VH-VL binders against Uncharacterized protein mtre-1 (mtre-1). Designs and how they scored, part 32

Target 1, 142 residues: Uncharacterized protein mtre-1 (mtre-1), of Caenorhabditis elegans (q09347)
Amino acid sequence: YHQYRELKCSTPTNSIRGGPDRAECHLVLKAEELETGRPVPTGLGCWQEDHDGEEREYCDIVCPKSHTVFISYIDQGHRACFNFITYQVEKRNDEHVLWRSGKCLNSTVNYRIGCKFDDPFETQFKSDNEIFAHLRARARRV
Short names: E, the ipSAE of ESMFold2; O, the ipSAE of ESMFold2 at other seeds; V2, 0.75 times the mean of E and O plus 0.25 times the DockQ between their complexes.

## First folded at step 19 (VH-VL; framework fv_guselkumab)

Design s3 (from q1 with light chain A31T; at its last look DockQ between E and O 0.86; V2 from the best seeds 0.00; counts 0 for: pae E 2.6 > 2)
Fold by ESMFold2, look of step 19:
Structure s3 (fold): chain C 142 residues (1-142), chain A 122 residues (1-122), chain B 111 residues (1-111)
Amino acid sequence: as target 1 above (142 residues)
Amino acid sequence: EVQLVQSGAEVKKPGESLKISCKGSGYSFTSHWIGWVRQMPGKGLEWMGIIYPGDSDTRYSPSFQGQVTISADKSISTAYLQWSSLKASDTAMYYCARLYWSGDYFSLFDYWGQGTLVTVSS
Amino acid sequence: QSVLTQPPSVSGAPGQRVTISCTGSSSNIGTFYDVHWYQQLPGTAPKLLIYGNSNRPSGVPDRFSGSKSGTSASLAITGLQSEDEADYYCQSYDKSLSGYVFGGGTKLTVL
């Protein structure tokens, strides 16, 4: 069973590599890889943590209990976002998050993400309202 | 206060080009998707497509792919719908609507423009 | 024809209860995607009326309510008033069409 996500991060001036302004991110939920998708409000489900003196912004990608999560494509003009250096998909318990750091925090970048499940996604959420409530609650966990 | 203000009514002939506008105010224009919706005379609402002005990512309903162009100029907080060659069947009311956040939800159109009537006749 | 089917019209007298149905399929209402409702008063743009199947935005009277069951959704209006005369549209997302869909619309006439 598959789900797809886009994580779209943009700056006010659409700076494509490290600028003065933080990018804001939003998730786009997709059941099929090539569809319009359902955008989530900007910033919802994202939060900041310090990791060994390095600022990171984490975003929940809404792939709970997924056995396989991968980034199939990353759209950025200037390379400020590097896998395992300034971004990574990370599993926390049964949840998957994408974090960004360094110049990637101030860069316009779009991620295309795939998630594979053993069971239909609807076993985790019965409606979009439940997904929203889940993402709103992420801001309260840190 | 969120507002979407559309350009005025248009009367055109078949084969002419047209670009209508939707100006957003009272919110972060570049952080919200904007959609276009057609309403033919006496008919219902039809979703045409959406755009994310932050990076101009544009997605179309299959029924409208290749028939219209959706664009945005974020420097003036304005989205556009345009035709390169109008047909009489394009006569309709056209609405822009924000695909974002009425309270706490997504995937709905929370604020609508006043509409732009396009009449194509010859 | 829209994948979301609404009756073309309904009518009721002031004070009555009316319902407007929105019938879909497993591609939209029948599983995951929420239903939203819009009111279009004569000569005006649509306005959000009900979201997430049953929630009212601020300023919408309590006499408007929504529900979803199976492949269908319903908008109910109690205490019908003359200002409720409008067109009503349901809206969802359809996975087979990969996009947003509106019902065909229902014209409510207050007798």
Scores: ipSAE 0.552, ipTM 0.862, lowest interface PAE 2.6, mean pLDDT 88
Fold by ESMFold2 at other seeds, look of step 19:
Structure s3 (fold): chain C 142 residues (1-142), chain A 122 residues (1-122), chain B 111 residues (1-111)
Amino acid sequence: as target 1 above (142 residues)
Amino acid sequence: EVQLVQSGAEVKKPGESLKISCKGSGYSFTSHWIGWVRQMPGKGLEWMGIIYPGDSDTRYSPSFQGQVTISADKSISTAYLQWSSLKASDTAMYYCARLYWSGDYFSLFDYWGQGTLVTVSS
Amino acid sequence: QSVLTQPPSVSGAPGQRVTISCTGSSSNIGTFYDVHWYQQLPGTAPKLLIYGNSNRPSGVPDRFSGSKSGTSASLAITGLQSEDEADYYCQSYDKSLSGYVFGGGTKLTVL
């Protein structure tokens, strides 16, 4: 069973080299790889943490209990986002998040993400209302 | 206050080009998707496509792919719908609409422009 | 053309209750995609009326209500008033068409 996500991050000036402004990210939910998708409100399901003195922004990609998560494509003109260095998909229990740091926080970048599940996605969420509630509650859990 | 203000009515002949506009104000234009919706005379609403002005990511309904061009100029907070060669069957009201409720939901059109009537006649 | 089917018209007297149906399929309403409703008053743009199947935006009277079951959704209007005379559209997302879909519209006439 497959689900697809885009995480779209852009700065006000569309800086791709790590400019002065923080990028804002939003998730696009897709059941099929080649579809329009349903954009989620900007910033929803994202939060900041300090990791060993470096700021990171984490975004929930809505792939709970997925056994395989992969980035199929990353769209950035000048590279400020490097896997393991300034971004990574990280598994937290049964949930997956993507974090960004350093110059990647201030860069326009789009991620195309695939998620594989043992069970259909609707076993996790019965409606878009539940997805929205999940993302809204993500930052409120502490 | 969120507002979407569209350009005025157009009367054109078949084969002519046209570009109509939708100016957004009262919100962050570059961080919200904008859609275009057609309403033919006496008919219902048809989704044509959406654009994310922040990076110009543009997605079309299959029925309209290759028929129109959707674009945006974020420096003036304006989205566009354009035809390279109008047909009489393009006669319709065209609306722009913002794709989701301000932080409370998604997959809906929360604010609409007033519409642009396009008339194409020989 | 319209993947969501609505009756072309409905009518009711002032004070009465009317319902407007919106029938889809398993690729839209019949799965987890929500249904939204829009009111289009004569000569005006559509305006959001009901979202997420049953929620009302601020300023929409509670005599407007929505529901979803199976492959169908319904808009109910109670205490019908002359100002409710308009066209009503349902809207959802369709996976197979990869995009947003509207119903054919329903003209409500207040008798």
Scores: ipSAE 0.678, ipTM 0.883, lowest interface PAE 1.7, mean pLDDT 88
ESMFold2 (binder alone), look of step 19: mean pLDDT 91; pTM 0.938

Design s4 (from q1 with heavy chain S31N; at its last look DockQ between E and O 0.76; V2 from the best seeds 0.72)
Fold by ESMFold2 at other seeds, look of step 19:
Structure s4 (fold): chain C 142 residues (1-142), chain A 122 residues (1-122), chain B 111 residues (1-111)
Amino acid sequence: as target 1 above (142 residues)
Amino acid sequence: EVQLVQSGAEVKKPGESLKISCKGSGYSFTNHWIGWVRQMPGKGLEWMGIIYPGDSDTRYSPSFQGQVTISADKSISTAYLQWSSLKASDTAMYYCARLYWSGDYFSLFDYWGQGTLVTVSS
Amino acid sequence: QSVLTQPPSVSGAPGQRVTISCTGSSSNIGAFYDVHWYQQLPGTAPKLLIYGNSNRPSGVPDRFSGSKSGTSASLAITGLQSEDEADYYCQSYDKSLSGYVFGGGTKLTVL
């Protein structure tokens, strides 16, 4: 069973090399790869943590209990976001998050993400209300 | 507080170009997707497409792909719908609408512009 | 022929109850996607009436209610009043290439 996500992060000037303004991110939910997608409000489900003295911003990508999560594409125009260095997908319990750090926090970047599940995604959420509530709980931890 | 104000009615001939506008105020224009909806005379609502003004990412309904261009100028909080060559079948009311959260939901249109009537006739 | 099917018209006398159906498929309403309803009074832009299947925005009277079951949804209006005469549209999301989808609309006439 597959789900697809886009995580869209942008700054006011669309900088790809870092800059003075933090990017704001929003998730686009897709059940199939080639659909329009359902955008989630900007900032919902994202929060900040310090990790060994470095600031990171984590965003929940709404792939709970998935067994495989992968980034299939990242915008080729980025100059500050590098896998395993300034961003990564990380599993936390039954959930998956994408974090960004360093100059990537201040850069426009888009991720296309795939999630694979043993069970239909609809067994986790029965409506957009439940997805919203899940993401809102994440945002309060910042 | 949220307002979407559209440009005025247009009367055009087939083959002419047209660009109509939708100016947003009272919210963060660049952080909200905005959509266009067509209503032909005496007919229902049809989703045409959406745009994210923050990066100009546009997504079209299959029925409208290649028929219109959706764009935005975030420096003046304005979205646009444009035709390079109008047809008589483009005669309709066109609404802009914000695609956003209302009451813990998303994927709905919570605020609508007043509409722009476009008439295309010989 | 819209992706979501509504009756073209319904009618009722003042004080009565009417329902408006919205029938979809397994790629939209049946895929768990919520249904929203809009009211369009004559000569005006559409206005959000019901969201998330059954929730009322502030200012919408409680005589408007919504429900969803299987691949279909329903809007119920009780205590009909003359100001309820309008066009009503359901809206959902279709996970195919259709994207955001509206029903064909239902004209409500208050007799």
Scores: ipSAE 0.734, ipTM 0.897, lowest interface PAE 1.5, mean pLDDT 89
Fold by ESMFold2, look of step 19:
Structure s4 (fold): chain C 142 residues (1-142), chain A 122 residues (1-122), chain B 111 residues (1-111)
Amino acid sequence: as target 1 above (142 residues)
Amino acid sequence: EVQLVQSGAEVKKPGESLKISCKGSGYSFTNHWIGWVRQMPGKGLEWMGIIYPGDSDTRYSPSFQGQVTISADKSISTAYLQWSSLKASDTAMYYCARLYWSGDYFSLFDYWGQGTLVTVSS
Amino acid sequence: QSVLTQPPSVSGAPGQRVTISCTGSSSNIGAFYDVHWYQQLPGTAPKLLIYGNSNRPSGVPDRFSGSKSGTSASLAITGLQSEDEADYYCQSYDKSLSGYVFGGGTKLTVL
């Protein structure tokens, strides 16, 4: 069973090489790769942590219990975001998050993400408001 | 207070171009998707497409793909709906609407503009 | 042609209860996507009435209620008042590349 996500991050001036302003991100939920998608409010499900002295911003990508998560495409125009250096998808228990750091925090970038499950996504959430409640609970952790 | 203010009514002839506007205020315009909805005279609502003003990512309903252009200028908090060559069948009321509910996520249109009546005849 | 099917019209006397149906398919309402309802008073823009199947925004009286079952949804109006005379639209999301979809609309007449 497949689900797709976009994580869309943009700065006020659409800078792609870093800059003075931090990008704001939102998730777009998709059941099929090319559908229009259902956007999540900007910033919801994202938070900051320090990792070995470096600030990271984490965003929940809403792929619970998935056995495979992959980035299928990255639209950044210029390489301010490097896999395993300034961004990565990370598994935390049964949940997956995408983090960004360094110049990637201040850069416009869009991620296309795929998630594979053994069971239908609907077994986790019965409606869109349950997804929203899940993401709100993330905000209260930080 | 969230407001979407649309440009005034238009009376046009077939073949003319037109660009109508929707100015958002009272919220972060660049961080919310905004959509366009058509209502033909005496008919129901039809979703035309949406745009994310933050990066101009634009997505169209299959029924309207290639028929209109949706754009935005985030520096003035304004979205646009544009025709290169109007037809009589484009006569309708056009609404802009913000895609999702304030403070919630439900894939809905929570605030609507007042509408722009476009009449194409003669 | 609408993806979601509504009756073209319904009517009721003041104080009565009316319901408006919204019938979809497995690619929209049946695919766990929420149903929203909009009220369009004569000569005005649509306004959000019910969201997430059954939730009321602030300012919407509790005589308006929504429900969802299987591939269909229903809007109920109890204690019908003359000010309720309007067009009502259901709306959902359709994953088959149709995107955001509206019902054809229902004209409510208060007798």
Scores: ipSAE 0.687, ipTM 0.886, lowest interface PAE 1.8, mean pLDDT 88
ESMFold2 (binder alone), look of step 19: mean pLDDT 92; pTM 0.944

Design s5 (at its last look DockQ between E and O 0.05; V2 from the best seeds 0.00; counts 0 for: pae E 16.4 > 2, placed apart)
Fold by ESMFold2 at other seeds, look of step 19:
Structure s5 (fold): chain C 142 residues (1-142), chain A 121 residues (1-121), chain B 111 residues (1-111)
Amino acid sequence: as target 1 above (142 residues)
Amino acid sequence: EVQLVQSGAEVKKPGESLKISCKGSGYSFTSHWIGWVRQMPGKGLEWMGIIYPGDSDTRYSPSFQGQVTISADKSISTAYLQWSSLKASDTAMYYCARLYSGDYFSLFDYWGQGTLVTVSS
Amino acid sequence: QSVLTQPPSVSGAPGQRVTISCTGSSSNIGAFYDVHWYQQLPGTAPKLLIYGNSNRPSGVPDRFSGSKSGTSASLAITGLQSEDEADYYCQSYDKSLSGYVFGGGTKLTVL
């Protein structure tokens, strides 16, 4: 069973090499790869942590209990956003998050993400309200 | 207050081009998707497509893919719907509507006043 | 055919209660997608009436209410007034069509 996500991060000037302004990100939930998708409010489900002296911003990509998560495409983040250096998808328990750091925090970048599940996604959420409750619980931890 | 103000009514002939506009104010224009909705005379509402003005990411309903072009100019907080060659069947009311960026998905929370497009002889 | 099915018309006398149904499928309302409702008064643009299945925006009278169950949703209007005469549309998202979908609309006539 597949679902897709886009994490779209932008700065006021659309800088791809970093800059003075923090990018704001929003998640788009997609049941099929090519659908329009449903935008999640900007910033919801994202928080900051210090990782060994490095600031990181983590965003929940809403792929709980997924057995496979992968980034299939990265748009315009190639100059400040580098896998395993300034961003990565990370598994935490049964959840997956994407973190960004360094100049990637201040860069316009779009991620296309695939999630594979053993069970249909709808077995985990009965309504849009449950997805929002999930994301708000993440935000309140910071 | 959030407002979407559309361009005025248009009377055109088949084969002519047209670009109608939707200007957003009272909110962060670049942080909300804007959708276009058609209402043919005596008919219901049909979603045509949406655009995210922040990066111009544009998505079309399958029924309208290739039939119209949706664009935006974020420097003047304006979204556009355009035809390269109008048909008489394009006669309709066209609305722009904003997607809510809060707690609810797929919600068109504010609508423009509509632009009547008449395509005649 | 609209993806979401609504009765083409309903009617009621002033002060009465009417309901407008919105019937979908497992690819829209029957999935986890919310239902929203819009009111279109004669000669005007649609206006948000009910969102997230059952919530009223500020300024909408409490005689308008919404609900969702299974693959269907319902809009209830109590205390009908002549000003309620309008077209009413339900709206959701459909994963098989990859898009935002509206009901065919219901004309409410206040007798």
Scores: ipSAE 0.007, ipTM 0.651, lowest interface PAE 9.1, mean pLDDT 86
Fold by ESMFold2, look of step 19:
Structure s5 (fold): chain C 142 residues (1-142), chain A 121 residues (1-121), chain B 111 residues (1-111)
Amino acid sequence: as target 1 above (142 residues)
Amino acid sequence: EVQLVQSGAEVKKPGESLKISCKGSGYSFTSHWIGWVRQMPGKGLEWMGIIYPGDSDTRYSPSFQGQVTISADKSISTAYLQWSSLKASDTAMYYCARLYSGDYFSLFDYWGQGTLVTVSS
Amino acid sequence: QSVLTQPPSVSGAPGQRVTISCTGSSSNIGAFYDVHWYQQLPGTAPKLLIYGNSNRPSGVPDRFSGSKSGTSASLAITGLQSEDEADYYCQSYDKSLSGYVFGGGTKLTVL
């Protein structure tokens, strides 16, 4: 069973390379790879942590209990975001998060993400409102 | 139905100003970059620049920086290409094209019908 | 010359197969940027033909196909028909130029 996500991060000026403005991200939920998808409110499900003296922003990509998560494409102009250096997908418990750091935090970038499940995704969430509630609750716990 | 409709053909003299338009419909105009592409008579396609109508962020090909002005009026879903002083060498067909906002990078998925600009006499 | 190199012309008889090459460099196709193809029929605007190297948009017949390998891409047209007579452009992104780059175009003539 497959689900797809697009994590869209943009600065107020759509800077493709790092600059003074922090990018804000929103997740797009997709049941099929090429559909338009359903947007999650900007900033919902994202938070900051300090990692070894470096700021990281983590975003829940809503692939809980997924056995495989992969980034199939990254859309950026000047390559401020490097896999394993300034971004990566990380598993935390049964959930997957994408973190960004360094110049990637201040750059417009879009990620296309695939998630593979043993069961249909709909068995976990019956509606987008349940997904939003989950993400809202996560933000408050952090 | 995504459509880009450009203004009509223009016949101008050297030194005159000109502003041509590209009106987008059937999609969120402020959420897609719009590019301009020149095609000189008998020649290929040349990218001139792009604009993000949501905030007017505008980027030019080095070959066209300072030669044209790209702008947009998001209230009427329209992008513009403008010359302050036309030259005979500006005679060409000019296309606007929409940059796909999804997961295929650098994709111009919809094109306007073109505006023929003729500068002579 | 254009950043992406295409043959100026190709020709074929009805029913035959033709290919159109698009040669780039390590700063564009070789930097893993996608290749898109556009068809320009005589007197008309360019129209998207192939995107993301090999995908066909709705309404494009399956006799059009695309591929990419190394620093080059190729458009193949099988079952050639008279209405395929057009100019064909490949297009990508170049990281060194920070810009969109087109091939010089290939005029396809159906004999």
Scores: ipSAE 0.000, ipTM 0.515, lowest interface PAE 16.4, mean pLDDT 86
ESMFold2 (binder alone), look of step 19: mean pLDDT 95; pTM 0.959

Design s6 (from q1 with light chain S98T; at its last look DockQ between E and O 0.70; V2 from the best seeds 0.00; counts 0 for: pae E 2.03 > 2, SAP .498 > .496)
Fold by ESMFold2 at other seeds, look of step 19:
Structure s6 (fold): chain C 142 residues (1-142), chain A 122 residues (1-122), chain B 111 residues (1-111)
Amino acid sequence: as target 1 above (142 residues)
Amino acid sequence: EVQLVQSGAEVKKPGESLKISCKGSGYSFTSHWIGWVRQMPGKGLEWMGIIYPGDSDTRYSPSFQGQVTISADKSISTAYLQWSSLKASDTAMYYCARLYWSGDYFSLFDYWGQGTLVTVSS
Amino acid sequence: QSVLTQPPSVSGAPGQRVTISCTGSSSNIGAFYDVHWYQQLPGTAPKLLIYGNSNRPSGVPDRFSGSKSGTSASLAITGLQSEDEADYYCQSYDKSLTGYVFGGGTKLTVL
């Protein structure tokens, strides 16, 4: 069973090479790859952590219990976000998060993400308020 | 308070171009999607498309893809709906509305502009 | 001939209860997507009336209520008043190329 996500990060000036302003991100929820999608409030489900002296911003991508998560495309124009260096999808227990660091934190970038599940996504969330509560709980843990 | 203020009524002939506007205030314009909704005379509401002014990502209803252009100028907090060649069937009221959330729910239109009446007749 | 089907009109006398149905399918309401309702008073823009199936925004009287079951939703108005005379639209999301969807609208007449 598949679900799709976009993680959309933008700066006030649409900088793609880093800059003075932090990008703000929001998730777009999609059940099918080509649908319009349902935007989640900006910043919801995102938080900051220090990792070995480097600041990272993590965003939950709402793919709980998925067995496979992949980035199918990254739209950034000029690269400031490099896989394994300044961003990566990371699994935390049954959750998947995407982190960004370095110049990627201050760059406009959009990720297209696919998630594969053993069971339909609807078995885990019955309405938008459950997804919202899940994402809000991330901010309260950090 | 959140406000969406639209441009004034338009009277046009078939084949003419038109660009109407929706200016947002009282919130972070670049962090909220804005949608356009058509209401033909005596008819219901039809979603036309949405735009994210932060990066100009624009998504259209299939019925309107290629028929209109949705754009935004975030430096003046304004979204636009544009036709290159109007038809008499474009006669309608056009609303802009903020696609966002209330409480713990999203995918709804929480604030609406006052509407722009477009009349196209020959 | 909207994706979401509403009766074209309903009527009721002051003080009565009326309901407005909104019928969808397994690709929208039946796929767990929430239903929202808008009130359009004569000559005005639509206004959010009910969100998340059954929740009222601040300022909406509690005589307005909503519910959802299966592929359908319902708006109920109790204690009907003349000021409730308006058009009412349901709205949801369809998990296909269609995207956001509105019902065809229901004209409420207070007799």
Scores: ipSAE 0.758, ipTM 0.895, lowest interface PAE 1.3, mean pLDDT 89
Fold by ESMFold2, look of step 19:
Structure s6 (fold): chain C 142 residues (1-142), chain A 122 residues (1-122), chain B 111 residues (1-111)
Amino acid sequence: as target 1 above (142 residues)
Amino acid sequence: EVQLVQSGAEVKKPGESLKISCKGSGYSFTSHWIGWVRQMPGKGLEWMGIIYPGDSDTRYSPSFQGQVTISADKSISTAYLQWSSLKASDTAMYYCARLYWSGDYFSLFDYWGQGTLVTVSS
Amino acid sequence: QSVLTQPPSVSGAPGQRVTISCTGSSSNIGAFYDVHWYQQLPGTAPKLLIYGNSNRPSGVPDRFSGSKSGTSASLAITGLQSEDEADYYCQSYDKSLTGYVFGGGTKLTVL
């Protein structure tokens, strides 16, 4: 069973080389690879952590209990965002997150992400409202 | 307060071009998708497409792919709907609407423009 | 025909209850996608009325309520008033590449 995600991060000037401005990211949810998708509000489900003195921004990609998560495409040609160096998909318990660090935090970048499950995704969430609540709980807003 | 203000009514002939506008204010224009919705006279609402002004990512309903161009100029917080050659069947009310609810939810159109009436007749 | 099916019209007397249905399929409402409702008063733009199946935006009276079950959704209006006379549209998302979808609309007449 498959689900697809886009993680879209952009700066005001659309710089791909780690400019002066922090990128803001939002997730696009897809059940089929080529559908329009359902955009999530910018910043929802994202947070920052310090990792050995390096700032990282983590974004929940909404693939809980997935056995396989992969980035199938990244659109910037490896200018400031390098896999395993300034970004990575990381598993936390039953959930998957994508983190970015270094100059990638200040770069326009779009990821296409695939998630594979043993069970249909619909067994995890009864509605979009539950997905939203999950993301709000992850990166609480007032 | 979130506000979407559309350009005024248009009266056109078949074959003419047209570009109508939707200016957003009271929110971060570049961080929200904007959609266009058609309402033909006496008919219901039809989703035409959406655009993310932050990077101009544009996605169309299959019914409107190739019929119109959706664009945005983020420097002036404005989205556009454009025809290169109008047809009489393009006569309709056109709304822009923001995709998202500013409070808590997504996948909905939370704020709507006042509409732009386009009349195409010979 | 619309991907989401609504009755073309409903009517009720002041003070009564009316219900407007919205029937979809397994590619939209039945695939867990939320249903939203919009009210379009005569000569005006649509306005968000109900979101996430059953939630009301600030300023919408509690006599408007929504629900969803299976592949269908329902908007209920109690205590019907003259100002409720409008067109009502349901809206969801359809994964079959159609994207965002509206119902055909329901004209509510207050008798």
Scores: ipSAE 0.634, ipTM 0.872, lowest interface PAE 2.0, mean pLDDT 88
ESMFold2 (binder alone), look of step 19: mean pLDDT 92; pTM 0.941

